# Ledger of designs, part 9: miniprotein binders against Mevalonate kinase

Target 1, 378 residues: Mevalonate kinase, of Arabidopsis thaliana (Mouse-ear cress) (p46086)
Amino acid sequence: MEVKARAPGKIILAGEHAVVHGSTAVAAAIDLYTYVTLRFPLPSAENNDRLTLQLKDISLEFSWSLARIKEAIPYDSSTLCRSTPASCSEETLKSIAVLVEEQNLPKEKMWLSSGISTFLWLYTRIIGFNPATVVINSELPYGSGLGSSAALCVALTAALLASSISEKTRGNGWSSLDETNLELLNKWAFEGEKIIHGKPSGIDNTVSAYGNMIKFCSGEITRLQSNMPLRMLITNTRVGRNTKALVSGVSQRAVRHPDAMKSVFNAVDSISKELAAIIQSKDETSVTEKEERIKELMEMNQGLLLSMGVSHSSIEAVILTTVKHKLVSKLTGAGGGGCVLTLLPTGTVVDKVVEELESSGFQCFTALIGGNGAQICY

## First folded at step 3 (miniprotein)

Design WU0d (from W1, 18 letters changed)
Fold by ESMFold2-Fast, scan of step 3:
Structure WU0d (fold): chain B 378 residues (1-378), chain A 117 residues (1-117)
Amino acid sequence: as target 1 above (378 residues)
Amino acid sequence: SPEDQALKLRLQAYDLERSGRWDEAVKILQEAYDMFEQTGDTEMQAYVLTFIAKLYYDQGNLDKAIEHMERAVEIYTELGDPLSVAWTLAEMAAIHYEEGDVDKARQYLQEAIDLES
């Protein structure tokens, strides 16, 4: 039997940084995916006692005997319940870390260790101790702020849960899960993200699981439906960033300039709410007219992010290049490097702007915003 | 100056952290803390505590990170340094935001802003 799952990355459309200070932020799924294929032993196979993980995009393979996994990970059948997502204890996580260490990861690839630990926890809690080959392939660059860890957790959880559904409907193409299964999936994915990030916000996995857009403010997440096509050029500056330092810098600026920064945060709140309203609107306003309004709001938001001190010379280089092509861009996420979003109005040809950006050493993707969440294929 | 010594130790700790030598980075800063305690430089003790807190947070140890930040806040408060209290509270706000506790982050940030008004 073979089951496939995919889950999208995400971008923050508006409200990054200001959301710490009580403003609204908007995040949206992007049609760049992490794919997971789960293969069980063939009906004729005998003595298959192994769990194998293949990371196809980086040509790495890991394999464990089921006996070794059982030895390392505590198992109590009374606590094993697929319908009840479970947190990984510090004790169990240390045992899993030993299993990962035994695979002899090269020093240059130690950044994979938390993802592999997440895989072992989710697999053993949802499937148990059964042989399989799990193949992961990601379109999302690691560490770019596009939600790659959440997409991994969501796609993996989707494949694992889908393999356990007895009423399987086989068909061509990708299908979405129902609300009950998405809620269960999202909770399990959140537990996976705890292994990678300690205490994740829940934003990235929620966007990846449910798709479309979310609006979030003061710990409250509201799911939104996109009612217009929205296309972005995503430019990865390949400049690493210290998210904690950037967030701290904004907070320190707010302490030094409280009245000015309160005004900045209030302006961002209004922009985020207006962007969400435009995209959700089903009125007679043309897509072109909505795109012009979104373009202006993105430009305003970038100005406010500059006021917060979170841009970077690499981000400004991208913006200058896109302005030459009459396009509008803003940073997404923490800034200080990372990714830049450029709105692509309907009918835009991107070849020349992509050529210029890539000649500067940047990496470019085109993406549809607000599309599907987690999907499965049997 | 004591500030120059703290900066040198912080840069040394940063280099150790980047090399994956996390325990040595924390040890150097802890030794700096002890040195400032012996010399009676209470302000520099608080300053070094904030660096130790950042290292613990980067390692994923939220509890120790917050514990060390709270100790720094207490020291700066006793010294009558509202600016340093405000900056430390702002850093605690950033930590809580990254951990998904937006309400607590906002609370600490508001406390920091109020100290400066």
Scores: ipSAE 0.000, ipTM 0.220, lowest interface PAE 18.8, mean pLDDT 83

Design WUma (from W1, 17 letters changed)
Fold by ESMFold2-Fast, scan of step 3:
Structure WUma (fold): chain B 378 residues (1-378), chain A 117 residues (1-117)
Amino acid sequence: as target 1 above (378 residues)
Amino acid sequence: SPEDQALKLKLQAYDLKRSGRWDEAVKILQEAYDMFEQTGDTSMQAYVLELIASLYRYQGNLDKAIEHMERAVEIYTELGDPLSVAYTLWQMAYIHAEEGDVDKARQYLQEAIDLES
């Protein structure tokens, strides 16, 4: 038996940083995917006592005997339940960390350790202690803020849960899960994100699982339906960022300048709400007119992010380059580096702007925004 | 095995595309298409057609881009995947807009919006 799954990355369209201070933010799925293939051996197959993980995009492979995994990960088989997502205890996580360390990861690849730990936790709780080969291949750049960890957790969970569905039907292509299965998937993916990030917001995994868009404010996540085409150029500056330092810096600025910063956060809240309304609208407003309104709101949001102190010289270099081509750009996520979004109106040819950005050492992707969430294929 | 090779060919095509070697990228994607034909993965065949179309669009060969997109729409429609049909129609709208056919671009955009509602 073989099961395939994929899950999209995400971008924050508006509201980053201000959302920490009570404003609304909007996040959207992007059509850059993490793919997972799950293969179970035939009962008569040779070497059917192992769990193997292959990370194809970085040419790494890990393998464990099921006996060793079972020894390291304590569980009560009578209480193993796929329908009830389970948190990994600190004690179990330390045992899993030993399993990862035994694979002799190179020091420069230690950033993978939490992802591998998440894989072992999700696999053993959803499948149990059965042999398989799991192949992961990602289109998402690591550490870029495009939701690669959430896409991994969602795609893994989708493949694992799909393999456990009693009434599985072989399709001819990618299929979305029903609402009940998506809710279960998203809760399991959230448990995986806890291993990678400690206390995640739930935003990244929710948009990856459900697709489309979400708005979120004060811990509340609302799913949105995109009713217009949105195409973005995503530029990875390849500049690393310290998210905690950036978030702390905004908070310190709010303490020093409370009235000004309260106005900034209120302005961002209004922008996020208006962006969501435009994109969800089924009104007679043409796509071109909606694109012009979104363009202006993105430009305003970038100005407010600069006012919060979270831009960077690399981000500004991207923005100045895209302005020459009459395009509007804004940072996405933490800022201080990372990725920049550029709205591509209907009919935009990107080759010249991409050529210029890449000559500056940046990495470019084109993406459709607000598309499919997690999907499976048998 | 064939699926792993198809994914590898897709990644190789992306590297060639980034290097401006789009004819080689199209060839690699055509090999991926053939692999998905062997595995019976009709949805991935449609997806590969969209990737080939995007390369033709990048080259300025809008006629071939449209041809491949039209076939992808047919496959996605047969598979009952309205979201993929909608996204492919959005791409076709962009291509028609680039050709200066605003009326046809508007028609495809409206069809895509209607599929999502």
Scores: ipSAE 0.000, ipTM 0.193, lowest interface PAE 18.2, mean pLDDT 83

Design WUmb (from W1, 15 letters changed)
Fold by ESMFold2-Fast, scan of step 3:
Structure WUmb (fold): chain B 378 residues (1-378), chain A 117 residues (1-117)
Amino acid sequence: as target 1 above (378 residues)
Amino acid sequence: SPEDQAIKLRAQAWDLERSGRWDEAVKILQEAYDMFEQTGDTEMQAWVLDFIARLYKEQGNLDKAIEHMERAVEIYTELGDPISVALTLFQMAWIHEEEGDVDKARQYLQEAIDLES
């Protein structure tokens, strides 16, 4: 018995930072995935007492006896309910942390501990204390702002829940889940995100679960449908960022310059709303015409992000390189480093611009925007 | 003036399209095409054909959309307007891709790219 699941990462198309100050932001799924394979042992197998986690990308394997897991995460099995997502208590989280510590992670790999903790919580609450091998493989660079933690939570939850889905939902390729199952999946993934981030917004896991696009403003999420192909070059600067410091810096600038910054935030709100409307629209005569309008809005948004003080020399280097190729770029997420989006109009050849960016030490991906959310395969 | 008539026609066509009154939009556009043909306003003939194609595309009638786009491309080519030719070819490529004709889609895309280089 084998179940496979995948979930996409995400990018912020517009509205980052300004959304903290009441503006609209737009996020979209990208076709770079985290994959999870769940395998149950044959009933005749000799060693049916272990849970094994394999992180394929980094060649790490963890294994626990089910007896040891049960000691650390004691709960009444009669209270297990897949249809009722459950929060991990601080007490239980501390016990799970001990299970992770016992695996003797190298100091350089300690950043994985929260992901492993999330795995143990979701596995034991959805499956229970049953033996399995779980293999995780991600196309998303960790810590890059592309939603890798949410993609992990969504893909893992999809694989775990899919084990209960009937054979009639089985296909020859990747299949999307129905709305009821996506809602349940998204709620479980959010519980996993709480373990990794403490107070997640719900944005990343919602985009990863449902796919396509969302707009969000003042705590309200609206799902959107993309009615055009949209292709981006995503450039990872590999420069780490302090998101808290960047957010604080914008807030301090708003205190020092309230009227100017209010105008900046209002301009971003208008850009985000127009961008969403263009991508959802069926009214335009050509994809190329829509791409030119999106290109101009991205350029304007980048200027406003610079006004907020969240750019970085690495981001500016990417933008200057893409401008030489007549392309438009903007940072995505917190800024201060991280990833940069470059719109690729229909028919664009990327070889030369990618070569120049990679020669500067950056990592490049091409991605389709607004595609599928969580999917399963048997 | 001819420019005033063009502006009025665009406004009327867009209003009917937004209201979902596609058959009425096609009718006024077809009548306009005949008028522009009689007056020799070749640029407006091409614009009208593009708009009719857009309406058929929105209705899901892709065959009629392509037919009108092909006629528009012919007129734009005669006018020496490579930008309008390229934009129409990109739309034709998109429609062929949606119909599953990837080879035809690639041919139109390459033709459009060559014109914009």
Scores: ipSAE 0.000, ipTM 0.096, lowest interface PAE 23.8, mean pLDDT 82

Design WUmc (from W1, 19 letters changed)
Fold by ESMFold2-Fast, scan of step 3:
Formats: structure tokens, C-alpha cells, sequence
Structure WUmc (fold): chain B 378 residues (1-378), chain A 117 residues (1-117)
């Protein structure tokens, strides 16, 4: 049996930072994926006592005997329930950490340890103690703010749950999961995110699982149906950022300048709501007219983010480059570095702007926004 | 193995696409298409055609994008994969809407809905 799964990363289209202060934000799936292939050995195989994890993009392989895994992560099979997502205890996390340490991970690759721990927890709770080879391949750069950890958790969970899901689909085409299976998947993925991030918001895994777009405000998440594709150039500045420091800085500015900052947050709220309405619109407005309106709203949002103090010289360098090519850009996520979104209107060719950005040391991706969530393939 | 080589080419093409290096990505995907033709994996040939179509769409060559999507639809239909057909038709509907052909977009969207139900 072989099962394949994929899950998308995400971007924040509008509302970052202001959402902490009561404004609306919009997040969207991007068609850059984490892929997982799950292979079980044939029933007739003689020596099938191992669980193997292969990280193809970085040429790393890990292997554990099932006996060693059982020793480190014991549980009563009568209490195992795939339909009830389970949190990993601190005691179990410590045991899993020992299993990871025994693989002699290089120091420069220590950032993988939480992802491997998540893999071991999700595998043993959903599949149990059965031999398999799991292959992971990601298009998403780690730590770039594009939702790579959530995509990993969602793709892993999709592959693991797919082993028990109906085989109604045939061939190598990607198929979406139904609502019940997506809800279960999303809850398991959230448990994986807890291992990686401690206290995740649930936004990243929800976007990755369900796809499309979400609107969120004051702890409430609303799923949105996109009625138009959006194409973006995503530029990774490769500049690291301290999200907590940036969030704190905005809060301190709001204390020093309450009336001005309240107006900024209210303006962002309006922009986010209008963007969501345009994208969901079923009226007869042309795609080019909608793109022009989105372009203006993105430009306005970037100005308000600059007013909040979360831009960076690297972000401004990207914006200056794209403006020369008559394109509009805004930061996505925490700012202070990270990624920049550039709207690509229908028919836009960006070979020259990509070459200029890459010559400045930035990393470029093209992506469709608001597409599919988690998918499986047999 | 041929399957491992095809996967490697696909990953390499995705890395190039992520960097906006579309022409190089198309070449790698064309090589993958030929490999799947040699192995008789028609489902993977359809997937590669969809990936090539996406690259042409990114380049603004919508005619080439539609051409490759139409070929993918033919293969998915022959394989009996209605969900892949429906998704590809939905993508074609989006492209026709982008070109301003609302009538054609609605036609493909209705075909996709009918396959899903």
C-alpha cells in the first residue's frame, strides 16, 4: 500500500499586526506544498520491523526498530482511538526526544528535531507500531513565515489518516478530503503544531487543511470561498525577525499614540473586509477591475504597516524593485524581514523583476493564492 | 529506478519554479513527461502536464496553459479519475475568466460541478 498526501503553505494577505488590536485579517493557502509518501511493506516481507523517515530535500534518513519505539512510547492498544486527537504529554515528549537524539542529528540540522518528534507522535498514535517508510519533500523554506510547520503537520496527518479513508478515488490525481475527515485531520495537525510551537494559534493549520482563505478577528475564524485566483510573486528577504519584539513594538506605539494608532487599526480592518468581499464577490465585475482594486488595497495596507513600524530596509528594497516594474507589494506576516507579496495581474511576465531581486540576494517564488487545502493520492 | 529519477526531476523542477526560473522548470518537467511515457505511467504524465500548464500560466502564456490542461483532462478522463478532471476544468474556468470569456468560464465550472455530484 502506498499513500501520498500534500498540504499547502500560507500567507497573510492583509491585517497582520492590526489583528492583535481587534482588526480583521485575511490568510490564504498558497500552492507551494509539503508532500508526504507513506509506504507499508508487503505482508509477505520477512524482515519488516522498522519505521523509516526519509527527508529527500536534505538527504537525511532516520530509522528506528519498532521494539525501541514501543519501549520509548508505550501505550495500551485498547485506549488507542484514531478518531480522538491526543495531546503529547511532557513525559512522552522527553522519551521521543531521546529517540531523536539516538539518530545523531548534526548540530546544523537541530532545527529538524521538533519536526521529527511530531512525526513520531503522529505516526504512533494514528498508525500504531507497524513498519513503514515515510518520505517527506517540501517546497516551503523553513522559518520563512510561509507556514512550513503547519503544512508538514497537515500533510503528515493526511497521509496517516488516508490509510483508513475510503479508496473511492483512483489514479495519481490529487483529491480533497470531505468535511468530516478535514475536521479530524485539522485537529490532529494542531496537536502536531503544539509539539513544534507550544501554543499555536490554529490559523496556519486551518488554512493548510481547508485551503482557500480564512478571515479572522477577535479569536473567530471564518472560512471564505475564493471566487477568483490571485497570482503572487513571493520574495523571501532571508532576513530573520523577532516576531515577539515586533508585536511588542506595535503595542508600545499604540500606548504612546493611541488616537493615531486606533485610526490605523480601523483603516486596516476596513481594508481586510473589503479585500475579502472582492475575492468572494460573484457579481459581474471583471477580473482586471478586481485586480486593480486589490492592488490599491495592498498598497494602502503596506503604508499602514509602515505606520505601525514593522517594515524593514530589506522589505523596502523589494518594494522599490517591484515599483520599477509597475507592480505593487506588501510585507506578509510579522515584517522586520521575512517575505514580501507582489500582486501579479493577469498576463504579467516577471522574468526581469525576478532576476533583479535574485541578484540582490533574495529568493523568489510564484504562487496561486486561495487554492486547495490538504489532498491525498493513491 | 525510473520512478526515483522521475521524482527527483519533479522536485528539481519545483525548486526552479519556486525561484521564478520557469524555462528551466519546463525543460525538467518535459524530461519527466518523457520518462513517464517510457514507464507507461499515464497518471503521472497527466500530473506533469498540469505542472507545465501552471508554469505557462505564471508566464502569462494562457493559450499554452489551456493546451496542456486540455491534454491532462483527456488522460484523466481515460483513467476514470473524475475528481482530477473536475479540478482541471475548474482551473480552466479561472483562466477563461481571467481572459474575460465569462461564458466559457461558466461552462467549465458547470462541467466541474456536474462531475463532483
Amino acid sequence: as target 1 above (378 residues)
Amino acid sequence: SPEDQALKLKIQAFDLERSGRWDEAVKILQEAYDMFEQTGDTAMQALVLELIAKLYRYQGNLDKAIEHMERAVEIYTELGDPLSVAYTLLEMAWIHNEEGDVDKARQYLQEAIDLES
Scores: ipSAE 0.000, ipTM 0.206, lowest interface PAE 17.3, mean pLDDT 82

Design WUmd (from W1, 14 letters changed)
Fold by ESMFold2-Fast, scan of step 3:
Structure WUmd (fold): chain B 378 residues (1-378), chain A 117 residues (1-117)
Amino acid sequence: as target 1 above (378 residues)
Amino acid sequence: SPEDQAEKLRLQAWDLKRSGRWDEAVKILQEAYDMFEQTGDTEMQAYVLEIIAALYREQGNLDKAIEHMERAVEIYTELGDPISVAYTLWQMAYIHEEEGDVDKARQYLQEAIDLES
């Protein structure tokens, strides 16, 4: 039997940084995916007692005997319940870490260890101790701020849960899960994110699982429906930054300049709410008119991010390049580097702007915003 | 912003290093450290130490990289900034791993995880 799943990455349209200070932020799924293929051995296969993980994009393979996994993670079969997501205890995580260490991961690839630990936890809790080969590949660049870890957790969980769903109908192409299965999937994916990030916000996995858009403020997540096509050029500056230092810097600026920064955060809150309202609107306003309003709000938001101190010379270089082509751009996520979003109005040809950005060493993607969440294929 | 200024200094230091002008790279970072000390910008002093450590790490001078990271951890701890302490400990774990001390690397990673928990 073979099950395939995919889950999208995400971008933050508006509200990054200000959301830490009580403002509203808006995040949306992008049509760049992490894929997981789950294969069970043929019934005729003799002595197939192994769990194999293949990371296709980096040509790495890991394999464990089921006996060794059971020894390291001894679970009573009566306590295994896929309908009740479970947190990995500190003791169990340490046992899983030993299983990862036994694979002799190259030092340059140690950043993969948390993802492999997440895989072992989710696999053993949802499937149990059955042999399989799991193949993972991703369109999302690692460490780019596009939600790659959440997409991994969501896609993996979707494949694992789909293998247990009864009344399967084989079709040609990707299908979405129902609301009950998406809720269960999102809760399991969140448990996976805890292994990777300790205290995840739940935003990235929720966007990846449900797709479309979410609005979030003060710990409250609201799912939104996009009612217009929205296309972005995503430019990865390939500049890494200390996200913790950027977040801390904004907080320190708020302490030094409380009235000014409160006004900045309030302005961002208004922009985020207006962006969400425009995109959700079912009125007769033309797509072109909505695109012009969104462009202006993105430009205003970028100015406020500059006021917070989170832009970067690489981000400004992208913005200056896109301005030459009469396009509007803003940073997404932490800033200080990372990715930049450029709105592409309907009918825009991107060849020349992409060529210019790539000539500067940047990496470009074209993405549709607010599309599908987790999907499966049998 | 101070953060934007520090990032510009990091890029400038890397450009100088790539051009073989290592002494100038170290000099501008040390001058930045002294400047932040004079202005009382203690958090930026710690961040500049992280940049200096990264430069030494790239050069293969892991002992100097560790020395400067330890000083950054000290400063962030005194500031009561567990987020920056955790992030710096993650960096120190990777440097110790690169040095071949896997046990110490694991210890620092666990300490960082615990601080973020």
Scores: ipSAE 0.000, ipTM 0.106, lowest interface PAE 22.3, mean pLDDT 82

Design WXma
Fold by ESMFold2-Fast, scan of step 3:
Structure WXma (fold): chain B 378 residues (1-378), chain A 117 residues (1-117)
Amino acid sequence: as target 1 above (378 residues)
Amino acid sequence: SPEDQAEKLKEQAEDLKESGRWKRAVYILEEAYLMFEQTGDTEMQAKVLNEIAELYRKQGNLKLAIRHMRLAVWIYEQLGDPKSVAETLQEMAKIHEEEGDVLAAREYLYSAILLES
């Protein structure tokens, strides 16, 4: 039997930084996926006692005997329940870390250890101690701010839960899960994120599980439907940033210039709400007209982000390059470097602008915004 | 060995914490911090700082709690450990929220959110 799952990354479309000060922010799924393929041995196969993990895009393979896994991970068959997501204890996580160390992970790739630990926890809690081969490949660069860890957790959980469903209907292509299964999936994915991040916010895994968009303000997450195609060029500046210093710097500017900054935050709130409304609407407005409105709002938002002091010379270099091609861009996330979003109106040919950006040392991706969340294929 | 001594001190502090002897537990953890400094175990130094911070928090000394957490954040940043930075920032956010400093709490929470991506 073979089960395939995929889960999208995410970007922050608008509201970054201002959300700290009471404004609305909008995040959206991007159609750059983490894929998981789960294969069980044939019922007639003899002496298959291993769990194998293949990281295809980086050509790494890990394999454990089921006996060794049982030895390391505390197991009580009476407490296994797929419908009740379980947190990994510190004791169990230390035992799992030993299993990862025994695989002789290269020094340069030690950053993978938490993801492998998450895999072992989710696999043993959802499937138990059964032989399988799990193949993972990702279109998302690690550590780029595009939600790669959440996409991994969501895709893993989707494949594992789908394999445990008794009634399977083979369809053509990718299919979405129902609301009940997505809720269960998202809770399990959150437990996986806890292994990677300790205390995750839940934003990244929620966007990855449910797809579309979310609106968040003052600790409240609201799911929104995306009802228009929206294509973006995502440019990674490859410039590191001090996120805490950037966030604190905005607050310090607000203390020095309270009236001006309150107006800036209010303007961002309006932009975020309008962007969400345009993308969510199913009215008779043409895609071209909506794209023009979104273009103007993105340009205004970038100006306000510059007013907050969170742009960077690398971001401005991307913006200047895209402006030469009559395109509009804005930073996403923390700023100070990181990624830049460029709206690609219907019919835009991207080859020349990508060539120019890549020749400057930047990394480019093309993505559709606000698409599907977690999906399964049998 | 200094490593074994540090581990024994941590175990002793755990027992003191269970019995509610917060001030004595802090003293023992400070000794453990110095032993980990001697052995060059920088990660354990940061972990011990967070344990000391939690004990100060239980005693209502929020200023010393934040001070120790801030030092732990700095150490985790030098180690290139964004997970531990984010976790510590979230704990600092809870303390600021309890104090009624909503803006500081939001800054720490948002910084942690951005680090997790």
Scores: ipSAE 0.215, ipTM 0.646, lowest interface PAE 5.2, mean pLDDT 87

Design WXmb
Fold by ESMFold2-Fast, scan of step 3:
Structure WXmb (fold): chain B 378 residues (1-378), chain A 117 residues (1-117)
Amino acid sequence: as target 1 above (378 residues)
Amino acid sequence: SPEDQAEKLKEQAEDLKESGRWEKAVRILEYAYYMFKETGDTEMQAKVLNEIAELYRKQGNLYYAILHMKIAVFIYQRLGDPKSVAETLQEMAKIHEEEGDVIEARDYLLAAIWLES
């Protein structure tokens, strides 16, 4: 049997950095996906004693004998409970690390080790010790701040749960999961994120699992319905960023200039709340009028991010290019590099602006904001 | 030397703290923080930030108290000092407990700091 799953990445529409200081932030799913295909061998297959992981977008393959996995991660099958997500202990994680090390990962690709560890934990806890081939293919650039690790955890979990819990007749196209299954999936995905990031916020996996949008402030996550089309150009500067240094830098600036920075954070809070209200609105306001208001709020938010010190020359280069085409842009996530969002009003043709950005060495994606969360296909 | 001057400022701040002159003590400690930053004494930077946070808490300014503790946590994490990280996180949790906040403040604040990481 073959099961396919996909999960979207995400962007922060407004409120990055200021959310650390008590402001509201808004995040949204994007229609760029991580895909997982799970294939179980036929009973008559000759080599059905192995678990194989294929990372298709980077042409890497890993394979383990089920006997070796059982040695490293011993457990009584009667203790497995798919309905109760389980945290990976420090001892178990060390055993899994040995399995990953045995695959002789190139030094340049060591950054994959946590993702492979997450795969082994989720697979053995949800499926157990059964042979399979798992193929992963991602449209999301790694390390760009578009939620690639959360999309991986959500897509993996969706495929694993769909194969073990859900029994469905062969369908055509992608289907969403119900609320109960999404809740279970999101909790398992969060456990996977803990292996990758130690202390994840829960925001990225929640947006990826449920789709649409969320608003978050002071530990409270609120799911939001997007009631308007919103299209973005996402430009990857390909400049790496140090998120910890950027977050620390904002905090240090707040120490040096507490009154000014408190005003900046309050202004961001207002922008985030207004953006959420516009996008959720079902009133008679035209899409064009809403787009103009969103455009202005994004421009204001970028100015405040400059005040926090988190822009970069690469981000400014993207903004200068998009301004020549009468478009508005802002950084998303940590800044210091990473990705830039450009609002594309209804009817905008992007060919010329994309050509100019790509000529400068940047990578461009067009994405619909606030779309579907995790989906499966049989 | 700048380090000797920073030590004297810290001593002056202790005297001001003992006399209840918290606002002036904060200003003196802020100056000491910048001098330790200039000398590259990262450990002392984090310690001074926690002292500033305590004074802000005594003044009822919980926003600045938590802000300074967050920076101290970040510095201690980079220094590889888990004991000081844990101690600072416990103080942050205590502030939320005193305000009647039933949320695990420590976990929320750490999650927020490492957004997208």
Scores: ipSAE 0.000, ipTM 0.139, lowest interface PAE 20.8, mean pLDDT 81

Design WXmc
Fold by ESMFold2-Fast, scan of step 3:
Structure WXmc (fold): chain B 378 residues (1-378), chain A 117 residues (1-117)
Amino acid sequence: as target 1 above (378 residues)
Amino acid sequence: SPEDQAEKLKEQAEDLKESGRWQRAVLILEDAYLMFEETGDTEMQAKVLNEIAELYRKQGNLKFAIYHMRAAVYIYEYLGDPKSVAETLQEMAKIHEEEGDVKLAREYLFEAIYLES
């Protein structure tokens, strides 16, 4: 049997920085996916006693005997309960770390070890001690601020949970899960995120699991249904500054200019709410008309981000390049470098603008915004 | 060895915590911090600062809890450990919310969100 799952990354569409000062922010799924393929051996095979993990994008493969895994994770397999998400204890995590170290990992990236530990925890808790080959490939670059760790946790959890589904529903294309199963999936993915990040915010995994959009304000997360995907060009400037310095700089500007900055934050709040309402709308307004409204709001938001002092010469270079092609762009996330979003109206040809941006040393992706969350395929 | 010394100090601090002698536990952890500074074990310095912060937080001294957590964040940033930075900033956000400083709490939460991505 073979089960496939995928989960999207995310971007912050509007409200960055101003959300620190009481404004609303909006995050949305992007159709750049992490994929997980789960393959079980034939039931008649006698010598299937291994769990294999293949990371295709970096050409690495790991393999463990099930006996060794069971020895290192000494909980009774009869306590497995797929319906009750479980936190990994510090003791168990240390045992899993030994399993990872025994694979002689190359000294490449810190996240690799925690990602493999997350895999071992989720696999053993949801499936137990059964042989399989798990193949992971991702369209999301590590460290780009596009939610790659959450997409991994969500896609992995979806594949593992889907493996328990009845044969009668197999043979369909990519399909979404119902509300009850998405809630269970999101809670398991959050446990995986805890292994990678300690105390995750819940924003990235929620967007990846449910898709569409969320808005958040003063610690409250609200899920929103997107009734139109938007096409974006995402440009990674490969430039960054200290996020703490950027956040502090905005706060210092608010102290020096309290009335002006309060007006800026209130304007951003209105923009975030209006963007969410446009994308969530089910009226008969055409996609083209909605794109024009969104284009104007993105342009206004970028001007307000400039007023906050969080742009950068690299961001401005991207914006100037896209303006030559009559496109609108804004920074996403902390600013000071990082990624830039450019709205691509229906029918836009991107070849020339991508060539110009790449000749400046930037990295480009095209993505649909506000689409599907986690999906499975048999 | 430094590892043996660290283990002894950890055991002493835990015993003092369990017996309710939290002020003495802080002094032992401060000694551990200075030892790790002398030996160049920067990762352990940050961990010790967070343990001291937890003791102050438990006793209701939120000012000193924040002070030590802020110092730990600086060290984790220097070491390139975004996970530990995000974890510590989220704890600081909770303390500032408890004190009614909602703006500063939001700043720490926002910073943690970007580090996670």
Scores: ipSAE 0.000, ipTM 0.202, lowest interface PAE 18.1, mean pLDDT 83

